# Ledger of designs, part 1: miniprotein binders against Peroxisomal membrane associated protein 20 (pmp20)

No score or structure here was measured in a lab: all are predicted.

Target 1, 156 residues: Peroxisomal membrane associated protein 20 (pmp20), of Schizosaccharomyces pombe (o14313)
Amino acid sequence: MVAVGSTLPKVTLWENKPEEVVEFPSQGKFIIVGVPGAFTPPCSSQVPGYIANEKQFAAKGISGIYVVAVNDVFVTKAWKKSFDGGEQSGVHFVADWNGEFTKAFDAGFDASGLLGPLRSKRYAAVVENGKVVKVFIENEVTDVDISSADKVLSSL
Unless a header shows other numbers, all headers, positions and changes below count from the first letter of the chain.
F, E and O are the ipSAE of ESMFold2-Fast, ESMFold2 and OpenDDE, as the mean of both directions, binder to target and target to binder. V2 is 0.75 times the mean of E and O plus 0.25 times the DockQ between their complexes.
[cut] stands for letters that were removed.
The coordinates of atoms that the task and the answers printed are left out; those that the model quotes come from them. Centres of patches stay.

## First folded at step 8 (miniprotein; from n3 with I4E F18Y L44R)

Design J3
Fold by ESMFold2, look of step 8:
Structure J3 (fold): chain B 156 residues (1-156), chain A 95 residues (1-95)
Amino acid sequence: as target 1 above (156 residues)
Amino acid sequence: MKIEIEVEITDPKTGEVYVYFFTVDSPERLEELLKELMRYIKKRGVDKIEVRVRADDPEKARELAELIVRIFKELGFTNIRVEIRGNEIRVTAEL
């Protein structure tokens, strides 16, 4: 499982376009939201809460929200655009195309019956000054409960 | 059945506090989760742990408290303290 107290895996991730790499902050607080797949109904029900609460998260000192999916960058960009207000949102939609970040973060599961050989479990992580300080892990990948925006926000 | 769990660990070297938040749907899932987590925590060298659980009702809370105590004893934790208030449990222990 995702290890509290650890630093993030040193793995290249992308957003928006193939040449644009993700730069995680080295200081301050930010959130990683791991999801099983872009465009899936549970993931699409979870993400609006993070978009809608951007200001509330910022008021709690959160400098950024990074939704990570085991998809390529073209898929994650299109997914962001599919939400009302998504294109204008500061929420990062991050591509872990080969699942390397997800595997190194110990958050993967075999979704070969539905989505593909490796996908992310559903989780949220609060990262503070480069270290994972809080982790929220769902009972099932289809659940949106403890990792919802409201639950994560209330813990801050 | 819904069981909400918060596990707080303190790094003995730095005093830094880290927290896991989970939901599980059965006592069996809780046992699996805690055993998995405690193996990781023991490797990290943690000497103090706090587990907070919210159950559906007070009867389930008492059952879960007994389960958590059994798991902690099995894994070598000592000085186990239990507080039960309605459907909420707080268990602290040390290695």
Scores: ipSAE 0.738, ipTM 0.886, lowest interface PAE 0.9, mean pLDDT 89
Fold by OpenDDE base, look of step 9:
Structure J3 (fold): chain B 156 residues (1-156), chain A 95 residues (1-95)
Amino acid sequence: as target 1 above (156 residues)
Amino acid sequence: MKIEIEVEITDPKTGEVYVYFFTVDSPERLEELLKELMRYIKKRGVDKIEVRVRADDPEKARELAELIVRIFKELGFTNIRVEIRGNEIRVTAEL
């Protein structure tokens, strides 16, 4: 299970290009959206909701949305651009390229049957002042329900 | 079958409240997930827990309640209290 009540792992994550480090907010509220993989059909169905509702999340005090995938930074960058309005969106697409964050966050699973030996479960997590306060975990990684933007937004 | 689960835990040191939300499609999956979650929570030092379950079929609410109670007993929880209101089940327990 994702580590509710814990501080976020101190792992180097990249966005846009190699060595461009992503810093999570130490104060305030933000959301992490864990996805099994960029360009996969379920993930591509989930993420548009967060892009579309970015302003609504902000209105509820969410300072940022971070989509985290065990993919390299080239893939996550390309994936962001593949969405309508994605390039212009303030939603972060974050590369956990070695899966270190995912492991440390206790969100990993063996996806060797399709995606590789380590990928992220599908989840959303609300983080407040550096601690995970709410976790939305899907039954199966292919499901997009409880971790959808609509469900998370309604819980805030 | 769709079963919605909300698990509320309180950090005994800080008093902060944390919540898990998840959905399962069977009682068997519910058992697996709850056991995993409860073991994790126990390791974190949580001594009180509240679980809210909403079943899509009210007739199964009692069965689900019994299942949850069994799971909690197996994991060493005590002072288990159950409240059933329609299709909503509330279970509180202590470690």
Scores: ipSAE 0.341, ipTM 0.723, lowest interface PAE 1.1, mean pLDDT 89

## First folded at step 9 (miniprotein; from J3 with E4Y)

Design K1
Fold by OpenDDE base, look of step 9:
Structure K1 (fold): chain B 156 residues (1-156), chain A 95 residues (1-95)
Amino acid sequence: as target 1 above (156 residues)
Amino acid sequence: MKIYIEVEITDPKTGEVYVYFFTVDSPERLEELLKELMRYIKKRGVDKIEVRVRADDPEKARELAELIVRIFKELGFTNIRVEIRGNEIRVTAEL
């Protein structure tokens, strides 16, 4: 289970291209959105809400939104571009290509039946000053409810 | 059936409040989830917990409350307090 009250795992993550390291903010508030996989239907249903509400999140003091998937950086980059307004969006699409972050964050599940041996559960996490303060974890990875942008936004 | 669960945890050292939000689709799953969560919380030294549950079926609220209380008792929690308001259940407990 994703650990509230804990600091984020110090794992190298990439965005846009290999070796382009993404650093989470050490201060302030930001959101991590864990998704099982790029281009999967439920994930593609969830993410647009975060893109569309980016300004509303910012108004609530959220400095950034980071979508994290156990996919390689080429896939996550392509996935961002596949959304309307995605390329222009400030929402980060982060590649946890080896699943190290997901494992360390205790957000992994065995998706060998469809996606592979390790994927991220569907969750949203509010991080404040480096600590996870709120976690929204879906019952099933196919569910998009409490981890949706609307639900998370309303909780802020 | 959809059950919404909010678990509020207070860090005894810092006083910081952390919140878990879950959904479950059955009382059985609720039990499993709570047991798992409580084991995790105990390891972190949390001694006070508040659980808020909202069921989509108000008629099941009492049943769910009883289930939660049972789970907390089984896990060694004390000073268990229950408030039921419609389909919303609030349970507080201490370790």
Scores: ipSAE 0.642, ipTM 0.851, lowest interface PAE 0.5, mean pLDDT 91
Fold by ESMFold2, look of step 10:
Structure K1 (fold): chain B 156 residues (1-156), chain A 95 residues (1-95)
Amino acid sequence: as target 1 above (156 residues)
Amino acid sequence: MKIYIEVEITDPKTGEVYVYFFTVDSPERLEELLKELMRYIKKRGVDKIEVRVRADDPEKARELAELIVRIFKELGFTNIRVEIRGNEIRVTAEL
């Protein structure tokens, strides 16, 4: 499982376009939201809450929100654009196309028959100064409960 | 059936507090989760833990409290304290 008190895996991630690498901050407080797949109904019901609450998260000292999916950058970019206010949102839609971050973060599961051989479990993680300090892990990948924006925000 | 679980871990050297939030749908799943988690925190050298659980009702909370105590004893935790308030339980222990 995702390990509290640990540092993040140092693996390449992408955002917006194939040549654009994204890096997590080494300092400050930010959130990672792991999702099973872009455009899937549960993920698409969860993400609007993070977009809508950007100011509330910022008021709690959150410098960024990173939605990570095992999809390529063309998919994650299109997914961000599909949300009301998505294009203007500061929420990062991060592509882990090869699943290497998800594997190294111990957050993967075999989604064969549905989404593909490797996908992310549904989780949220609060990271402070490079360390994972809180982790919210759903019982089932289709559940949107403790990893919702409201639940994560209320814990801060 | 939905069981809400918070596990607070304090690093004894730094005082840093780490928290897991889980949901599980059965006592059997709770047992599996706690055993996996406790083996992990034991390797990290954490020597004090607090677990908060919310059950559906007070009878279920009592049953889960007994289960958690049994698991903690099996894994070598000591000074196990249990507080039950309605459908909520709080267990603290030392390793």
Scores: ipSAE 0.769, ipTM 0.899, lowest interface PAE 0.8, mean pLDDT 89

## First folded at step 10 (miniprotein; from K1 with T23S)

Design N1
Fold by OpenDDE base, look of step 11:
Structure N1 (fold): chain B 156 residues (1-156), chain A 95 residues (1-95)
Amino acid sequence: as target 1 above (156 residues)
Amino acid sequence: MKIYIEVEITDPKTGEVYVYFFSVDSPERLEELLKELMRYIKKRGVDKIEVRVRADDPEKARELAELIVRIFKELGFTNIRVEIRGNEIRVTAEL
């Protein structure tokens, strides 16, 4: 289970390019959205809400939104572009291609039946000053409810 | 059935409050989730928790409350307090 109150794992993550490392902010409030896989139908239903409400999140003091998937950077980059307004969006699409962050964040599950041996559970996490303060974890990875943008936004 | 769960955890050192949000589709899953959560809580040395549960069926609120209380007792929590308001259940407990 994702550990509330814990400091974020210090794991290398990537965005856009294999050589481009992304780091989470050490200060301020931001959201991590964990998704089982890019281009999967449930994930594609969850993410648009964050893109659409980016400004509303910002108004609530959220400095950034990071979608994290156990996919390579090519896939996550392409996935961002596949959404309406996705390319123009400030929402980060982050590749955890080795699943190290997902493991360290205790958000992994065995998806060997469909996606591979390790994928991320579906969750949202509010991080403040490097600590996880709120976590929204779906019952099933196919569920898109409490980790939806609307629900998370309403909790802020 | 849809059950929404909010768990507030107080850091014993800092007094900061952290919150879990869950949803489950059955009382059985609720029990599993709470037991898992409690293992985590104990490991972290958390001594106070507040659990809020909202059921889609108000008639089941009492049953859910009883279930939660039982789980907390079994897990060694003390000073368990329960408040039921409609379909919302609030349980506070200490370790």
Scores: ipSAE 0.743, ipTM 0.889, lowest interface PAE 0.5, mean pLDDT 91
Fold by ESMFold2, look of step 10:
Structure N1 (fold): chain B 156 residues (1-156), chain A 95 residues (1-95)
Amino acid sequence: as target 1 above (156 residues)
Amino acid sequence: MKIYIEVEITDPKTGEVYVYFFSVDSPERLEELLKELMRYIKKRGVDKIEVRVRADDPEKARELAELIVRIFKELGFTNIRVEIRGNEIRVTAEL
């Protein structure tokens, strides 16, 4: 499972277009939201809460919100655009197309037969100064409960 | 059935506090989760732990409290304290 107190894997991630690499901040507080797949109904029900609460998260000292999916960057960009307010949102939609971040973060599961051989479990992580300080892990990948924006925000 | 769990871990070297939040659907899944987690944190030399659990009702809370205490004893934790408030449980323990 995702280890509290650990540092983040140093793995290449993408946002917006294939040549645009994303790095997580080394300092400050931010949130990673791991999701099983872009455009899936549970993931699409969860993400609007993070978009809608950007200011509330910022008021709690959160410098950024990073939604990570095992999808290519064309999919994650289109997914961000599909939400009301998505294009205007500061929420990062991050592509882990090869699943290497998800695997190194110990957050993967076998989604063969529906999504692909490696997908992310549903989780949220609060990272502070490069260390994982809080982790919210769903019982089932289809659950949107403990990792919802409201639940994570209330913990801050 | 939904069981909400918060596990607070204190790093013995730095005093830093880290928290897991879980949701599980049965006492059997809670037992599996806690055993996996406790093996991990014991290997890390954690000396203080707090587990907070919300159950469906007070009867379930008493059953889960007994389970958590049994797991902690099996893993060598001491000074185990249990507080039950309706359907909410707080268990603290030390290594």
Scores: ipSAE 0.747, ipTM 0.889, lowest interface PAE 0.9, mean pLDDT 89

## First folded at step 12 (miniprotein)

Design Q2 (from Q1 with R39Q L40R)
Fold by ESMFold2, fold request of step 14:
Structure Q2 (fold): chain B 156 residues (1-156), chain A 95 residues (1-95)
Amino acid sequence: as target 1 above (156 residues)
Amino acid sequence: MRIYIEVEITDPKTGEVYVYFFSVDSPERLEELLKELMQRIKKRGVDKIEVRVRADDPEKARELAELIVRIFKELGFTNIRVEIRGNEIRVTAEL
């Protein structure tokens, strides 16, 4: 499982287009939301809450929200655009195309029955000054409960 | 049935506080998660832990408290203190 007190894996991630690299802040507080896969119904039910609450998160000192999926950048960009307000949203839709970040973050599971050999479990993590300070772990990968935007926001 | 768990640990070197948040649907799942997590915590040299649990009702809270105490004893934790208030449990333990 994702370890509190740890630093983030040093793994390249992408957003928006193939050559655009994600840079996680080294200082301040931000959120990583790990999801099993773009366009899946549970993931698509979870993400609107993060988009709708961007200002509420910012008021709590959150400088960014990074939704990480084991998908390529064309998929994650299209997924972002599929939401109402998604294209205009400051929420980062991050591509971990080969699952290297997810595996190194100890958040992977075998989804061979549906999604592929490696996908992300569902979690949220609050990162402060480069260190994981809070982690929210779902009971099942299909659950949207403790890692929902409202639950994470309430903890801040 | 939903069981909400917060596991708070303090880094013994820095005093920094970290929190895990879980939602589980059974006592069996709670046991699995706590055993996995406590083994990791022991390997990191953490010597003080607070576990907070919210159950459906007071009877379930008492059952879960007994389970948590059993897990902590099995894993070698000492000075186990339990507070139950309605459907909420707080367990503090040391190594």
Scores: ipSAE 0.811, ipTM 0.910, lowest interface PAE 0.6, mean pLDDT 91
Fold by ESMFold2, look of step 12:
Structure Q2 (fold): chain B 156 residues (1-156), chain A 95 residues (1-95)
Amino acid sequence: as target 1 above (156 residues)
Amino acid sequence: MRIYIEVEITDPKTGEVYVYFFSVDSPERLEELLKELMQRIKKRGVDKIEVRVRADDPEKARELAELIVRIFKELGFTNIRVEIRGNEIRVTAEL
């Protein structure tokens, strides 16, 4: 499982287009939201709360929100656009197409029964100055409970 | 049922505090989770741990407290202290 107190894996991630690499901030406080897959009903029910609460998260000192999925950038970009307010949102929709971040972050599971081989478990992580300070891990990958925007926001 | 768990650990070198948050649907899932997590924490040299749990009712809270204490004893934790208030449990332990 994702280890609190750890630094983040140094693994390449993408957003928006294939040539655009995303880097997590080295300082400040931000959130990583790991999801099993773009466009899936549970993930699509979870993400709107993060978009709708961007200002509330910012008021708590959150400099950015990064939704990470084991999908390619074309999928994650289209997924962001599919949400009301998604195109204008500052929420990052991050592609971990090869699953290497998810694997190195110890957040992977075998989704062969539904989604494909390696996918991300559902979690949220609060990262402060490059270290994981809080982690919210779901009981089942289909659950949206402890990792919802409301639950994460209330912990801040 | 829903069981909400917070596991707070303190880095003995820096005093920095880190927290896990979980939601599980059974005492069996809680036991599996805590056993895995405590083994990892024990190996990291952590000397202080606090577990906070919210159950559905006070009877379930007492049952979960007994489970948590049993797990901590099996894993070699000492100075185990338990506080139960309504449906909420706070367990602290040391290595």
Scores: ipSAE 0.819, ipTM 0.914, lowest interface PAE 0.6, mean pLDDT 90
Fold by OpenDDE base, fold request of step 14:
Structure Q2 (fold): chain B 156 residues (1-156), chain A 95 residues (1-95)
Amino acid sequence: as target 1 above (156 residues)
Amino acid sequence: MRIYIEVEITDPKTGEVYVYFFSVDSPERLEELLKELMQRIKKRGVDKIEVRVRADDPEKARELAELIVRIFKELGFTNIRVEIRGNEIRVTAEL
């Protein structure tokens, strides 16, 4: 499981284009939202809350929201665009297509029964100055409860 | 059944406070989760912990409290203190 108090793994991640590397902020407070897969029903039910509440998160000092999935950059980009207001949203849709971040973050599971041999558990993590200070880990990857935007927002 | 768990740990070196949030669907899953978590916490050298557990069914609070205390004793916690307020259980302990 994701370890609170741990420093974020230094792994390459991508957004929008295969050649476009994205890095998490080294300073400040931000949220990582781990999802099993783009376009999957539970994930598609979770993400809209983060898009809708961007301003509320910002008001509580969250400088950014990063949705991380073990998908390629084409899929994550298309997924962002599939949401109402998604393309205009400041929420990052990050591709961990090799699952290196997910593994290093100890957030992986075997999804060979549906999605593939490695996908991300469903979680939210509050990161401050490069350290995980809060983590919300769902019981099952299909659950959308404590890692929902509303629950995370209320905990801040 | 839904059980919500908050585990607050303090870094013994820095004094920084960190929080785990979990949700589980059974007492058995709760036990499994706590055992796994405590093993990780012990490995990190954490010497004190606060755990808050909330059941969606308030009638289960006492049963869950007893379960948690048992688990913590089995895991080697000391100075266990338990407070039950409605459907919320608060446990503080030392490792």
Scores: ipSAE 0.790, ipTM 0.909, lowest interface PAE 0.4, mean pLDDT 92
Fold by ESMFold2, look of step 13:
Structure Q2 (fold): chain B 156 residues (1-156), chain A 95 residues (1-95)
Amino acid sequence: as target 1 above (156 residues)
Amino acid sequence: MRIYIEVEITDPKTGEVYVYFFSVDSPERLEELLKELMQRIKKRGVDKIEVRVRADDPEKARELAELIVRIFKELGFTNIRVEIRGNEIRVTAEL
């Protein structure tokens, strides 16, 4: 499981287009939301809450929200656009195409029966000054409960 | 049934406080979760923890409190303190 008190894996991630690399802030607070896969119904029900609450998160000092999926950047970009308000949203839709970030963050599971050999468990992590200070981990991959935007926001 | 768990640990070197938040659907899943997590915490040299649990009702809270105490004793924790308030439990322990 994702370890509190740890630093983030030093693994390249992408957003928007193949040549665009994600750089996590080294200081301040931000959120990582790990999801099993773009376009899946549970993930698509969870993400609108983060988009809708961007200002509320910002008011709590959150500088960015990074939704990470084990998909390529063409998929994550299309997924972002599929949401109402997605194109205008400051929420980052991040591609971990080979699952290396997810694996190094100890958040992976074998989804061979449905999605693919390595996918992300559902979690949220609050990162402060490069360290994981809070982690929200779902009971089941298909659950949207403790890692929902409302639950994470209320903890801040 | 739904059981909400907060596990708060303090880094022994820095005094910094970190929190895990979980949701589980059974006492059996709670036991599996706590055993896995406490072993990881021990490997990191963490020696003090606080577990907060919210159950569906006060009777279930009392039952879960007994379970948590048993788990902590099995794992070698000491100075176990339990507070129960309605459907909420707070357990602190040291290793």
Scores: ipSAE 0.824, ipTM 0.913, lowest interface PAE 0.6, mean pLDDT 90
Fold by OpenDDE base, look of step 13:
Structure Q2 (fold): chain B 156 residues (1-156), chain A 95 residues (1-95)
Amino acid sequence: as target 1 above (156 residues)
Amino acid sequence: MRIYIEVEITDPKTGEVYVYFFSVDSPERLEELLKELMQRIKKRGVDKIEVRVRADDPEKARELAELIVRIFKELGFTNIRVEIRGNEIRVTAEL
C-alpha cells in the first residue's frame, strides 16, 4: 500500500503526448488520484467529482489534481476529453503506461482478470511539499467511496 | 457492513502527522489490513499511532475494538488504550 510520510517516487510520467513529460510539483499541496483504468465504469464515476470540484479544492489550497492510470497517453488524453468539462478542466490526466510510478508508489495490483497484469489500486493521495500526507485507499478497486472527490474534499 | 478506518501516524523526528484512510466491508478484511499496515509501520520506526474506527453498526463497536487490541498486542504494541464512543472506536498505542 501507499506509504504516508514518504517522498514521491521520482519516475517519468507523461501527459497528452508520448514525448511530453509531466512532473509533480516539488512544492505546494496537490492531489494524486490513482485509478485502475481509463474508461472503466467505476473510474468514470470517480473522476467527474474532481473535475466538478476543482475550484473548491483550489480554495482549500490544492494547486493541482493529477489522475494517474496505467494507460498510454492516447487513452488518458481521450479519457479526459470524454468527460463533460474535462477538456477545459485543469485536472491532469497522467499516463503511467509502464506502471513504474504505480509500482514505486506501492499502489499496484494484478488485474490480469480484466485489465492486465499491473494496474493501480483506487486511491487518492494528498501530497504536500513532495511528501504524501494523506492517503485514501479503497477496499476493492471497484469501490468509489473514500477516494471520491467529496470525501477527500471534506477531509481537507 | 462498512467500517471506516483512520490511522494517524506521527513522525517521531519532525512531529508531522500523516493519515491513512481506509474503508473495509468486514472485520476479517479489517484484520488483514491492520496487520499488514501495522507491520509496515513498525518497520518504519513509528513509535506512536492512533487508530480511529467507525462502524455503520454500533453494536459491533466492542467486537471491533477487541479485534484491534488483539492485533496490536500480537504485533508488540504497548500502552494500548481504547475509547469507545457510540460507533466510533479510538485506539492509541506505542511501539
Scores: ipSAE 0.819, ipTM 0.918, lowest interface PAE 0.4, mean pLDDT 92
Fold by OpenDDE base, fold request of step 14:
Structure Q2 (fold): chain B 156 residues (1-156), chain A 95 residues (1-95)
Amino acid sequence: as target 1 above (156 residues)
Amino acid sequence: MRIYIEVEITDPKTGEVYVYFFSVDSPERLEELLKELMQRIKKRGVDKIEVRVRADDPEKARELAELIVRIFKELGFTNIRVEIRGNEIRVTAEL
């Protein structure tokens, strides 16, 4: 369970290419969306809302949206492209292929029955100036409710 | 059953407010979640909390309120205040 009021862990993350490192903004307000796995049905139902409402989030001072999955960069890149408007979207699809961020963010679970020994719980987090200020954690990883774009947007 | 939970934590030093949003599917899961969370909050030195709970069944509001109060008492919280409005429960407490 993510601790609100904590500083984001400094862990290496990647986007688009294995050599392309992603760093979260140190200043400003942004959102992290944790998902169990790319291309899984529940995750694919959650993410479109963030893509579609990117401008609405920006209007509320959100400078960026980062979808984080314990997948490699090839999978996350392909997943972004699989959404309508996904490739053109400013929403980041970030690969946590070793699960280090997920572990540090205390969002890991054992998905060895389907996805692998370590995947991310489903959550959304609002980060401001490097500190987690709001978290939305689903009851079950298959649930898409409080971590949905609509619910998070309404809370801002 | 679906129970929605908002936990507001105030940083005693800065006055900043942080919020957890949860959902659970049973009172038992609610108890488990709150016990774990409140223990973690206590360790951080947080002295004031506000918990808002919304049940999809209004008839369960009183039962849930009693459950939350019991949990808070067991964990050593003081100045527990409860407000019930329909299916919404608001509990404030101090450590």
Scores: ipSAE 0.717, ipTM 0.882, lowest interface PAE 0.5, mean pLDDT 92
Fold by ESMFold2, fold request of step 14:
Structure Q2 (fold): chain B 156 residues (1-156), chain A 95 residues (1-95)
Amino acid sequence: as target 1 above (156 residues)
Amino acid sequence: MRIYIEVEITDPKTGEVYVYFFSVDSPERLEELLKELMQRIKKRGVDKIEVRVRADDPEKARELAELIVRIFKELGFTNIRVEIRGNEIRVTAEL
């Protein structure tokens, strides 16, 4: 499972287009939301809460929200666009195309029966000054409960 | 049923506070989770832990408190303190 107190894996991640790499802040607080797959019903039910609460998160000192999926950047970009207000949202939809970040972050599971051999478990992590300070881990991969936007926001 | 768990650890050298948040659907799942998590935390040299649990009702909270104390004793924790307020439990312990 994702370890509190750890630093983030040094792994290239992508957003919006193939050449655009993600730069996580080195200072301040931000959120990583790990999801099993773009466009899947549980993940698509979770993400609107993060988009809708961007200002509330910012008021709590959150500088960015990064939704990470084991998908390529064309999929994550299309997924962002599929949400009402998604294209204009400051929420980052991040592609971990080969699962390297997810594996190094100890958040992977075998989804070969449906989604692919390596996918992300469902979690949220609050990162402060480069360290993981809070982790929210679901009971089941398909659950949206403790890692929902409202639950994470209430912890801040 | 749904059991909400917060596990708070403090880095003994820096005083930095870290928190895990979980939900589980049974006492058996709670036991599995705590045993796995505490073994990982022991490897990191953490010497003080606070566990906060919210159960469905006060009777369930008492049952879970007994379970948590048993788990912590089995894993070698000492100075185990338990507070129960309605359906909420706070357990502190030392390694």
Scores: ipSAE 0.819, ipTM 0.912, lowest interface PAE 0.6, mean pLDDT 90

Design Q2 (from Q1 with R39Q L40R)
Fold by OpenDDE base, fold request of step 14:
Structure Q2 (fold): chain B 156 residues (1-156), chain A 95 residues (1-95)
Amino acid sequence: as target 1 above (156 residues)
Amino acid sequence: MRIYIEVEITDPKTGEVYVYFFSVDSPERLEELLKELMQRIKKRGVDKIEVRVRADDPEKARELAELIVRIFKELGFTNIRVEIRGNEIRVTAEL
């Protein structure tokens, strides 16, 4: 996994549309939530907590929450809409369809047995002024524990 | 078994504190994780680390503490200090 204290990798990412590039904030504090795949059960268990607690995160100075998956923009957009309150939520659902960010973040794993040759490990990361300051890495990609919204929120 | 791990790194130049959070299901996995992580930390020139470990089984706290200390010694850390409070272990060390 990416080293804490390191600068966040600058990689092109997309949201909503193939032509719509999303950039992480260069300043301020935000959270990245890495997930193995959209619509998978563990990921779908993890994300609702971030949607539900968006205001609580904001109260602790988190300016944004970015869910990153190695999926295309059509899938990530549809996934956002599949959650209650998801479409209205300010939580970003970001497509890393080439896995470049995931690789640069050293969060990749081989999921060829189920999802494909490259997917993201399950993690949460707190980024402040472009630096990764906290990382929460699950033991197994199917685990949803320390990278859950409740656990991350309690650490802030 | 569930073991929660917090690894705190202090940047010696800036004093900034960074934290890794892990969860593992066995002492063996803990050892693997810590060895890998500490090697990387050592290469970065970090001179001070703090590791906090919480086990869901308090009876394992001492064993886990001994394991962590052993790992730190093997990796050449010095000034190793251990505090055990119930199921929470705090280990500090320097390079």
Scores: ipSAE 0.703, ipTM 0.878, lowest interface PAE 0.5, mean pLDDT 92

